# VH-VL binders against Probable D-xylose utilization operon transcriptional repressor (gntR), part 49

Target 1, 226 residues: Probable D-xylose utilization operon transcriptional repressor (gntR), of Paenarthrobacter nicotinovorans (Arthrobacter nicotinovorans) (q8gal4)
Amino acid sequence: MDATSKRLTRTTVASQVRDFIVMEIAQGRLPLGAPVREMEIAAQLGTSQTPVREAFRELAALGLLESRIHVGTRVRQLAEKDLVEAVPIRSALEGIAGRLAANNYHKHAEEVRGSFEAMKEVAEGGDRRVFAAASTTFHRSVVRAAENASLLRAWNALGIEVMTILAMASSDIPLDDAAESHRPIVDALEAGDPELAEHALTHHVAAYLPATAHSNGGVDAAVQAS
Below, E stands for the ipSAE of ESMFold2; O stands for the ipSAE of OpenDDE; V2 stands for 0.75 times the mean of E and O plus 0.25 times the DockQ between their complexes.

## First folded at step 18 (VH-VL; framework fv_tarlatamab_arm2)

Design x6 (from w3 with light chain S52N; at its last look DockQ between E and O 0.51; V2 from the best seeds 0.00; counts 0 for: pae E 2.3 > 2)
Fold by ESMFold2, look of step 18:
Structure x6 (fold): chain C 226 residues (1-226), chain A 122 residues (1-122), chain B 109 residues (1-109)
Amino acid sequence: as target 1 above (226 residues)
Amino acid sequence: EVQLVESGGGLVQPGGSLKLSCAASGFTFSNYAMNWVRQAPGKGLEWVARIRSTKNSYDTYYADSVKDRFTISRDDSKNTAYLQMNNLKTEDTAVYYCARIRYKDFLHFDYWGQGTLVTVSS
Amino acid sequence: QTVVTQEPSLTVSPGGTVTLTCGSSTGAVTESYYPNWVQQKPGQAPRGLIGNTYNRHSGTPARFSGSLLGGKAALTLSGVQPEDEAEYYCLLYYGGAWVFGGGTKLTVL
């Protein structure tokens, strides 16, 4: 293999290492706060340390790992806390987005329907990380349909793809069912009903909370009662 | 080792019909959506049709240029996709490729067959 | 009718950098359209190069990169090699249907 092929192969291996580590965290085999060693991961996956180091850098940038000089890398303690804190904010932002998008839907219908269809197609592949990315793309298309650049910037700053990966990886829901659970959002937008769209998005986003946080009666419970 | 092999091309008169086959090997065929893409001589690529897996009731999608004349189908027991082409026109003359979408990589067209030539001429 | 638009031809010197663009008649191209890029050399079947805007196929050289730029999908080739001379097609997803651009013929001189 030439140098270009080696570099590309290392990048591909790095994405597989990243996905492996995310699943290990989600399934509890890498506990929160636990050390994660490059040599152990490399040995377990039958690869060199270079793609593992690349995966570690990406996961640290996404907030799942943290590294300290001379101490090493560990799973960041706050992954579930991040969901508890971020999902209510996401729910509020997407509720607003749904209300605004319902009035603009005719200009964005192709994009929103298209991203919903893509999510259903991706679900056939059975890869929860790939599905989480497709789901994030769908939700962003709805937020984009709100035609509010400040809202989109705020929404993007929440790290939604990472949080969706964690929620999907820890859930047993079949991906086809997860994709279909987005249909009420599309239906509400197609109907041009701002209140229904706000409710559909707020209700849907609330399902990303852990069962304990969900039952503590936040804004999502109040909106779901409508 | 993924392979897609098209067959069934040939010469046909306008108004005629042909059925193309795409024999697949090296992967679990029933888990993938299959596509047809065509290329007229000296022209660019044109997507023609897609059929989803059995789990999605074989949902089908067509380009506007072939809707109501072409039918995509599949037989998972034979690892084969088909394109039934009816009421052929001279503008349907093209090399027809079978292509697979890899869902794992966010809808990548990853593997293509070598193509089969369809010529519609009097 | 939906049209996907690409530059008909571009020329670049070996070692140079070139960016191919892919626009949609329906509006700005975003990641919701799952931009794909395919390469076709004369007398050969097409092969996948990039999918989902950014993602290189495992056999795609690192000098190829995908992006979104100014409301279009973009394919940037840095450090162009003579073997990169080919036709490059953009492909956009419109909710079940895919539409190819007209293709860009890249000449490496």
Scores: ipSAE 0.640, ipTM 0.818, lowest interface PAE 1.6, mean pLDDT 83
Fold by OpenDDE, look of step 18:
Structure x6 (fold): chain C 226 residues (1-226), chain A 122 residues (1-122), chain B 109 residues (1-109)
Amino acid sequence: as target 1 above (226 residues)
Amino acid sequence: EVQLVESGGGLVQPGGSLKLSCAASGFTFSNYAMNWVRQAPGKGLEWVARIRSTKNSYDTYYADSVKDRFTISRDDSKNTAYLQMNNLKTEDTAVYYCARIRYKDFLHFDYWGQGTLVTVSS
Amino acid sequence: QTVVTQEPSLTVSPGGTVTLTCGSSTGAVTESYYPNWVQQKPGQAPRGLIGNTYNRHSGTPARFSGSLLGGKAALTLSGVQPEDEAEYYCLLYYGGAWVFGGGTKLTVL
């Protein structure tokens, strides 16, 4: 394993706590705006408060949690505006990820393909939150396949899990169709075509913008800049 | 209460066939993927097959060890999953468990049946 | 062929902490593999403990926790009880198919 691969797989206790909390949010067990208590999380995970506090700090820095004096820590209440602003950035980052991943796909094929299949399976369940989480898992696998730690950090900072939940909640697209919409990404990666992968990912992510955002030319500008 | 009850196990000769059933109760059957998992005597668990309901049909997966010999199926109206086993081999001797995976709540193996013993011997 | 690897056996004292690991021959284990953990006591059917890497199933005691550690899936038991002596299997998802690890025999002494 090259140094980059090792870096991407490194996990601290705090990182594990972070991932747990993100999953709790993605799965709806920690709703948007809900309080998050350090002691409770520590107890649930059987760890001390120290790594939990670190995780809270990290998640606050990423904008997924917010802390207020005398109020405590809560899951951030994201607005539609946040989604509109973040989608072009996500599109650009994932486009880059796709290009890089296409060159490395043979090393990550099982993870990417597996996550795609899993997403198709959960789509049949009809739960949009579950699907959003599975979708995020798939996209994360692609970003990991890029083997770029800086890219992964930037991507994580967007709070993709929560954003995807919001996007799916505001959409009426059938989940099976939503799942299938990822196929061009997989096909491009399997083909080892960086340009096609970049295009597939960029356009896929851009489709998550509300109709109102499309009218303002924001998506077209992001796609043309990629 | 969630229940999974396997049946249909027994003694069969090599090359023979057997059909197992898994009767489910206590939950919405169609919301779960059903799996067969087997355990040879004194050995570990081995995943055998999975079936999930789709809008128009069913999606199935098999372990390589049983592919083209075993067929997993389900009848959602009867809350029952099946495993048709053909061309049985001595190495297929095992306790066969059915287990559910909820795909409305990610991919979780949560409930298991008590198992049914299949013995393949001459 | 994909191989999932677990510790054959581990020993822990009552009240102690132990971590079981689950590795994949395909590379680092991530959430994309949807790690599951199953407990089996002697003479009993398997029981689901953890799904989707982190999620405790109904009835799983709080002392059980799932995580990712060093490119592997991990099951941690904090405050081990005598009744926790069992075989523990991990499952990893590979695009429709599941692969079990060889299991870990946990002895509580």
Scores: ipSAE 0.773, ipTM 0.902, lowest interface PAE 0.6, mean pLDDT 89
ESMFold2 (binder alone), look of step 18: mean pLDDT 91; pTM 0.931
ESMFold2, look of step 19: ipSAE 0.530; ipTM 0.768
ESMFold2 (binder alone), look of step 19: mean pLDDT 91; pTM 0.935
OpenDDE, look of step 19: ipSAE 0.711; ipTM 0.861

Design x7 (from w3 with heavy chain D105E; at its last look DockQ between E and O 0.40; V2 from the best seeds 0.00; counts 0 for: pae E 2.4 > 2)
Fold by OpenDDE, look of step 18:
Structure x7 (fold): chain C 226 residues (1-226), chain A 122 residues (1-122), chain B 109 residues (1-109)
Amino acid sequence: as target 1 above (226 residues)
Amino acid sequence: EVQLVESGGGLVQPGGSLKLSCAASGFTFSNYAMNWVRQAPGKGLEWVARIRSTKNSYDTYYADSVKDRFTISRDDSKNTAYLQMNNLKTEDTAVYYCARIRYKEFLHFDYWGQGTLVTVSS
Amino acid sequence: QTVVTQEPSLTVSPGGTVTLTCGSSTGAVTESYYPNWVQQKPGQAPRGLIGSTYNRHSGTPARFSGSLLGGKAALTLSGVQPEDEAEYYCLLYYGGAWVFGGGTKLTVL
């Protein structure tokens, strides 16, 4: 494993706590706006408060948690505006990821394909939050396949899990169709076509913009910039 | 209370056939993928097959060791999963468990049956 | 053929902490593999403990926690109890199929 691969797989206790909290949010066990207590998380995970505090700091920096004096820490309430602003950035980052991943797909094929199949499975369950989590897992696998730590950090900073939950909650698209909409990405990666992968991912992510955002030319600008 | 009850195990000769059943109760059966997992005497667990309900049909997967010999199926109206085992071999001797996977919430092997013993011997 | 690897055996004292690991021959284990952990006590059917890397089943004690560690899935027991002596299996998801690890025998001394 090259140095980049090793770096991407490195996980600290704090990172594990962070990932746990993100999953709790993504799966709806930790609702938006809900209070988050360090002691409770530490107890739940069987760890000390130190790594939890670090995780909270990281999540606050990512904009998923917010802390207020005398109120404590809570899951941030995200607005539609946040989604509109984040989607073009996500689109660009994942486009780059797709291009890079296409060249490395043979090393990551099992993870990407597995996550795609898992997403298809959970789609049949009908829970949009669960689907959002599975979708995020798939997209993360693609970003990881890019083997670019800077890209992964930038992508993580967008809070994709929560954003995807919001996007799915605002959509009436059947989950099976939503799952199937990822197939062009997988096909492009399997084909080892960087340009096709970039295009598939960029357009896929752009589709998460609200109809009102499409009218303002935001999507077209993002696609043309790629 | 969630219950999974396997049945249909027994003694069979090599080359024979057997059909196992897993009766489920205490939950919405259609919201779960059903699995068969087997355990040879004194050995570890081995995943055998999985079936999930789709909008229009069923989706199935098999371990390579049983592919083309075993068929997993389900009847959601009866809350029952099945494993048709054909061309049985001595190495198929095991306790066969049914287990559910949640795909409505997350992929999780949470409940297991008590198992049914299948012995393949001449 | 995909191989999932676990420690054959581990020993821990009552009240102690132990971490079991689950590795994949395909590379680093991530959430995409939806690691599951199953407990089996002697003479009993298996029981699900953890799903999707982090999620405890409703009957799983709080002292059990799932995580990713060093490119592997991990199960940590904090404050081990005598009743935790059992075989522990990990499962990894590979696009429809599941693969079990060889299991870890946990002895509580």
Scores: ipSAE 0.666, ipTM 0.848, lowest interface PAE 0.7, mean pLDDT 88
Fold by ESMFold2, look of step 18:
Structure x7 (fold): chain C 226 residues (1-226), chain A 122 residues (1-122), chain B 109 residues (1-109)
Amino acid sequence: as target 1 above (226 residues)
Amino acid sequence: EVQLVESGGGLVQPGGSLKLSCAASGFTFSNYAMNWVRQAPGKGLEWVARIRSTKNSYDTYYADSVKDRFTISRDDSKNTAYLQMNNLKTEDTAVYYCARIRYKEFLHFDYWGQGTLVTVSS
Amino acid sequence: QTVVTQEPSLTVSPGGTVTLTCGSSTGAVTESYYPNWVQQKPGQAPRGLIGSTYNRHSGTPARFSGSLLGGKAALTLSGVQPEDEAEYYCLLYYGGAWVFGGGTKLTVL
């Protein structure tokens, strides 16, 4: 037991709750449309219900959870329109993250490279859902390397893993190719090149857009990278 | 259903060698990474080595404590992983387990063998 | 040298709740380290409980749950049973290699 532990701030605990909920959705333990109960989440995480309610409110405000009178809180059903709307925002956030992370990479290299290697290994298993979770873990590690708490918080609220699952479900791209398409991001970060890292991330994210959306002035996409 | 059976342990003098085997059944062996983990008597678990599947050209990884002395390998036609242990030292005395990473979740150690004892003493 | 740190021992009453933690010498433990939890009872081979931070192995009782708390991986046992008395190991992924913690001996009194 940690007898010297200090009180965690409510914001820090709520952020951990948000990350947990996103992971549960990505792993299929919380399916789209499934109920999400405060007491269960609090018990699983060993915390009070207050930070759980805060996380629910934030996720609902960003459209990942929804609450209805008399039925409670559920994971929102996501559609292709939600993916199209979120991708430009994700692209901008990850571009900024790449630029900042290039200057901080030395402190985060183990985590970023490790998550890239994990993604390549998960591709071997052939499970597209598991790959989507590993891809999201990689991107979060890059955003974390930017060392900007506001950026990470905004990024975490976008429902990236769910969107990646939906995009992978509509794609025939071999998982090994999908994993390797992330190599330019790692290479740019290892080179310490902010402009190249920004470019690699913004164009990689654009590959999640449906083909019909690409002609509307969205971010550029690499055909082979998606 | 899934079974992993280690063999090849025994008593050996320092500087000697042994080759351990892990016979697998109940799953498509060639699709999985295989690992060796050891436990010295009365001590904790220590990861030793890993070999990836055929799809990844049998890439191998080793703990620093055993690199250049141990070699992990596999024969997919026999559903068997191996650990060749050379230049053995007394600190290599342990029960050696083979373990599988689940095919749906590559970083999830799900099935373990019962272990084989290696004793290095003079 | 990377070290994975666990409480050496913890005690809990039957029916109680206990949380085991798993820290890394390199910094905060995140999902990027794919925390796993393994149970070992005396004289037995290890048994996988949790992988990839949250994911129960087939046959792991629902009273076991994994999470990330306070910059560490955590294993929470709710409604502890006498048969849960065992040693629990955490292991973390470091870019191809794995590192085990020293293990936590859980005593159920």
Scores: ipSAE 0.506, ipTM 0.764, lowest interface PAE 2.4, mean pLDDT 83
ESMFold2 (binder alone), look of step 18: mean pLDDT 91; pTM 0.936

## First folded at step 19 (VH-VL; framework fv_tarlatamab_arm2)

Design y1 (from x1 with light chain S52N; at its last look DockQ between E and O 0.28; V2 from the best seeds 0.57)
Fold by ESMFold2, look of step 19:
Structure y1 (fold): chain C 226 residues (1-226), chain A 122 residues (1-122), chain B 109 residues (1-109)
Amino acid sequence: as target 1 above (226 residues)
Amino acid sequence: EVQLVESGGGLVQPGGSLKLSCAASGFTFSNYAMNWVRQAPGKGLEWVARIRSTKNDYDTYYADSVKDRFTISRDDSKNTAYLQMNNLKTEDTAVYYCARIRYKDFLHFDYWGQGTLVTVSS
Amino acid sequence: QTVVTQEPSLTVSPGGTVTLTCGSSTGAVTESYYPNWVQQKPGQAPRGLIGNTYNRHSGTPARFSGSLLGGKAALTLSGVQPEDEAEYYCLLYYGGAWVFGGGTKLTVL
């Protein structure tokens, strides 16, 4: 009862509603563009509408839901499109970051390795949003290791945490495997190999693109993993 | 109610050994990393050791001051963490606390025991 | 040789504002070090206040806030109460290992 009265908490009823909705979107039970109704969600979760409304506001701010006057709230149609558009830009910036960071890694090794270890630890909790934050922290540590203020500024402007949530929502990869998939990045940086680090980061970020059933030709989006 | 209760402290001579226990209740012990933190008389807190949950193959980590002398372990069937202390030195004299990290809270230290006193002297 | 540095002592008047800092000998403190803050009152066991730089633990009053400031982790107390007189420790995560700062003795007078 007292959890719903806390000002800020990861265990509030609203945060649990948010996590439920994110998982329903991620697993396809709430399709893109589908209506989402406060009363129905409240009934499904056995809670009042107030925490559901709070969750809706947060998810709208994150770009996963949208509300239109007299039409209602829906899962945003552009969630997958936004990911498709942003990932190549992130991939290019992080590739450059990896190349530069390889030459500076000894000064940043503790931070980068530490954030990788933290990501693995957070993955065991099973919360995709918490993991997305830890993954963002890891990637930012690599970008900091590039020692390029202009690059860091550009990278920060991309809204990486939201992009990572969208990628996790379109994937069913176990979080432990998602965390472990960052190991090639750390290995390349430890080797001090700029070309290998650039490749590891561009390949890793490109894997955030959703797989499409019709990616056998044409202008379809790239595969989710290569 | 979450409770952490340390035991096994006492007086030992330099070079001796002692094993501390941290009995846990009120939560699913196997889901949490456990830590030992010590406080020498009149001094600050010093992190000593950490053991991760079963999902992480019980990976262990140690402060440099105790590495190769102390061993952290756990028995999830008994909801208990342990600290085996070997080759004790007078500077190991301290109150030893166990503490919990909540995995779902970005590595938060949330609950602490009341401590057990270890005195290393002749 | 890794050292986490805090002010040894600070004084603040009731109702005032004070900021405690937490620096690392290895360089700037960022969110990658998952700063935690712990309170210990005389004769008592420690109590967790803030984890992961910003996140209040259960029961931590809203007057406590965490931040990053000038390459250090920071704990700000706004509207300090007499019961906030305690020793405050930060600790930083170094890839599986944690290191405590030396502690700040906060005097409220």
Scores: ipSAE 0.610, ipTM 0.788, lowest interface PAE 1.6, mean pLDDT 82
Fold by OpenDDE, look of step 19:
Structure y1 (fold): chain C 226 residues (1-226), chain A 122 residues (1-122), chain B 109 residues (1-109)
Amino acid sequence: as target 1 above (226 residues)
Amino acid sequence: EVQLVESGGGLVQPGGSLKLSCAASGFTFSNYAMNWVRQAPGKGLEWVARIRSTKNDYDTYYADSVKDRFTISRDDSKNTAYLQMNNLKTEDTAVYYCARIRYKDFLHFDYWGQGTLVTVSS
Amino acid sequence: QTVVTQEPSLTVSPGGTVTLTCGSSTGAVTESYYPNWVQQKPGQAPRGLIGNTYNRHSGTPARFSGSLLGGKAALTLSGVQPEDEAEYYCLLYYGGAWVFGGGTKLTVL
C-alpha cells in the first residue's frame, strides 16, 4: 500500500516572489511597461536576489515580464492582439475548469465565494485595476477548484492578470455590473452543475473580447462549436 | 492624522444593552469599511462585525456569536460607526476595538482605536 | 465552523529569522482569503502590519514580509529586533466575514 507521499509542493521563495510581482502588476503598483529591478524587489520582500531572479525568469516565460540586454527587466506591454488571441484559449480553459470545479465545489466553496464577495466589495471602490485583480483572484479560485495542476499551469501561462487589467481598462462597464456578471458562475458551481458552470464561464470570458473582435464572428463560432 | 476613538463602554448586567461609538477623523470616512473587533480578558482577538457603504445602502456582516443581538451602523455625516449590543452575555465581556479597512483597495486593517471596555456582570 | 490556526508560541534570537504561519480549516490559504497580520504588544491596541497577503502597512518595518507558504499564510521576520516581541494575529476573509487566528506569541530571547 504505497503511501503516495503527497509531495507538498513546497512553495519556493521564488514562487512567493512571483506571486507578489503578479499582484503588484494586477493592482497597478507595477504598471505595464514599468521597469522592475531585482534589487528593489529583493529589498521589498526581505529576500536575496537569487529567488527574485528565478521569479523574473518564470514571469518572463509567462510573458508578464520582458528582459532586454542592457535595458533590464520591465513589465510587458500586452498588445490588443495578444488579448484577442488569448481569450479563446482562456475561455476553453476556464470552461474546463468550471466543469471540473462544479464536481469539487464543496471543497472550495469558501474560497470561491469569498473571492466573489471580495470582488463585489472592491467594485464599490471604483478602481478598475483593483477590480481586475479581484476578478483574477476569483477566476483563479475557480481554476484551483478544478484540482487539475496541468490546467492551472496552462491558465497561469496565459497571463490572465494582465489580460484582465487590459480588458477592464478598455471597458466602460460599471464595476458593480462587472462584478455581478460573475454571479452565474457562482450559482452554477453552487448548484454542482458542470454544464452550467462551463457555459457560464465560457460566456463570461467571451465578454472580455474587444468590440472589434466580436464583429468578426469568430467568437460565436467557437462558442457554438463547444 | 488618522484617529479612531471608541466610547460607550461600561458595566452592564446580563440581558442588558449598550451602544458603542467609534469616532473617526483624519481620513475620508466613507471610503472605508468599519469593523468592530473584541478581545476578552487574556484572550485573542475576535472579529465581531463589519459595515461598508454601498451605492444605495450599507452592507453588514456579523460573527455568528453576535448575530441577531448586535447591530453595526454608521453615520457618514458624523464620521462615526456604532455597535448596538442587545441581550448582552457574560461572554461578551471584552475590550471592543474599532478598525478600518480600505475596501476600495481591499488591503488591510491598518488603523485601530484604543478600545473601550465592556463588562457584562451580574 | 471555520477555524484559523496559528502557532501558539515561537521563540527567536535577536537578529534571527522566524516565520509565523496561518492555516485555514477550509483548506489551503490563498490570496482569495486576503490574509492580514496584526501585531499587539502587551497593554496596547492592535496594529495592522500586513494586508492582502503581501502588502505592508505604513510604518511596518521592512523586516516584516507576508507570503503564502505550504498552503498557509506566512509572516516572516528577518533580523528580529527585541521590540518585535508581541502577539501576532492573522486574519482571513470568508465572504464578508473575517476570522482571526488564535495568535502567536513571539518571544525574543
Scores: ipSAE 0.712, ipTM 0.863, lowest interface PAE 0.7, mean pLDDT 89
ESMFold2 (binder alone), look of step 19: mean pLDDT 91; pTM 0.935

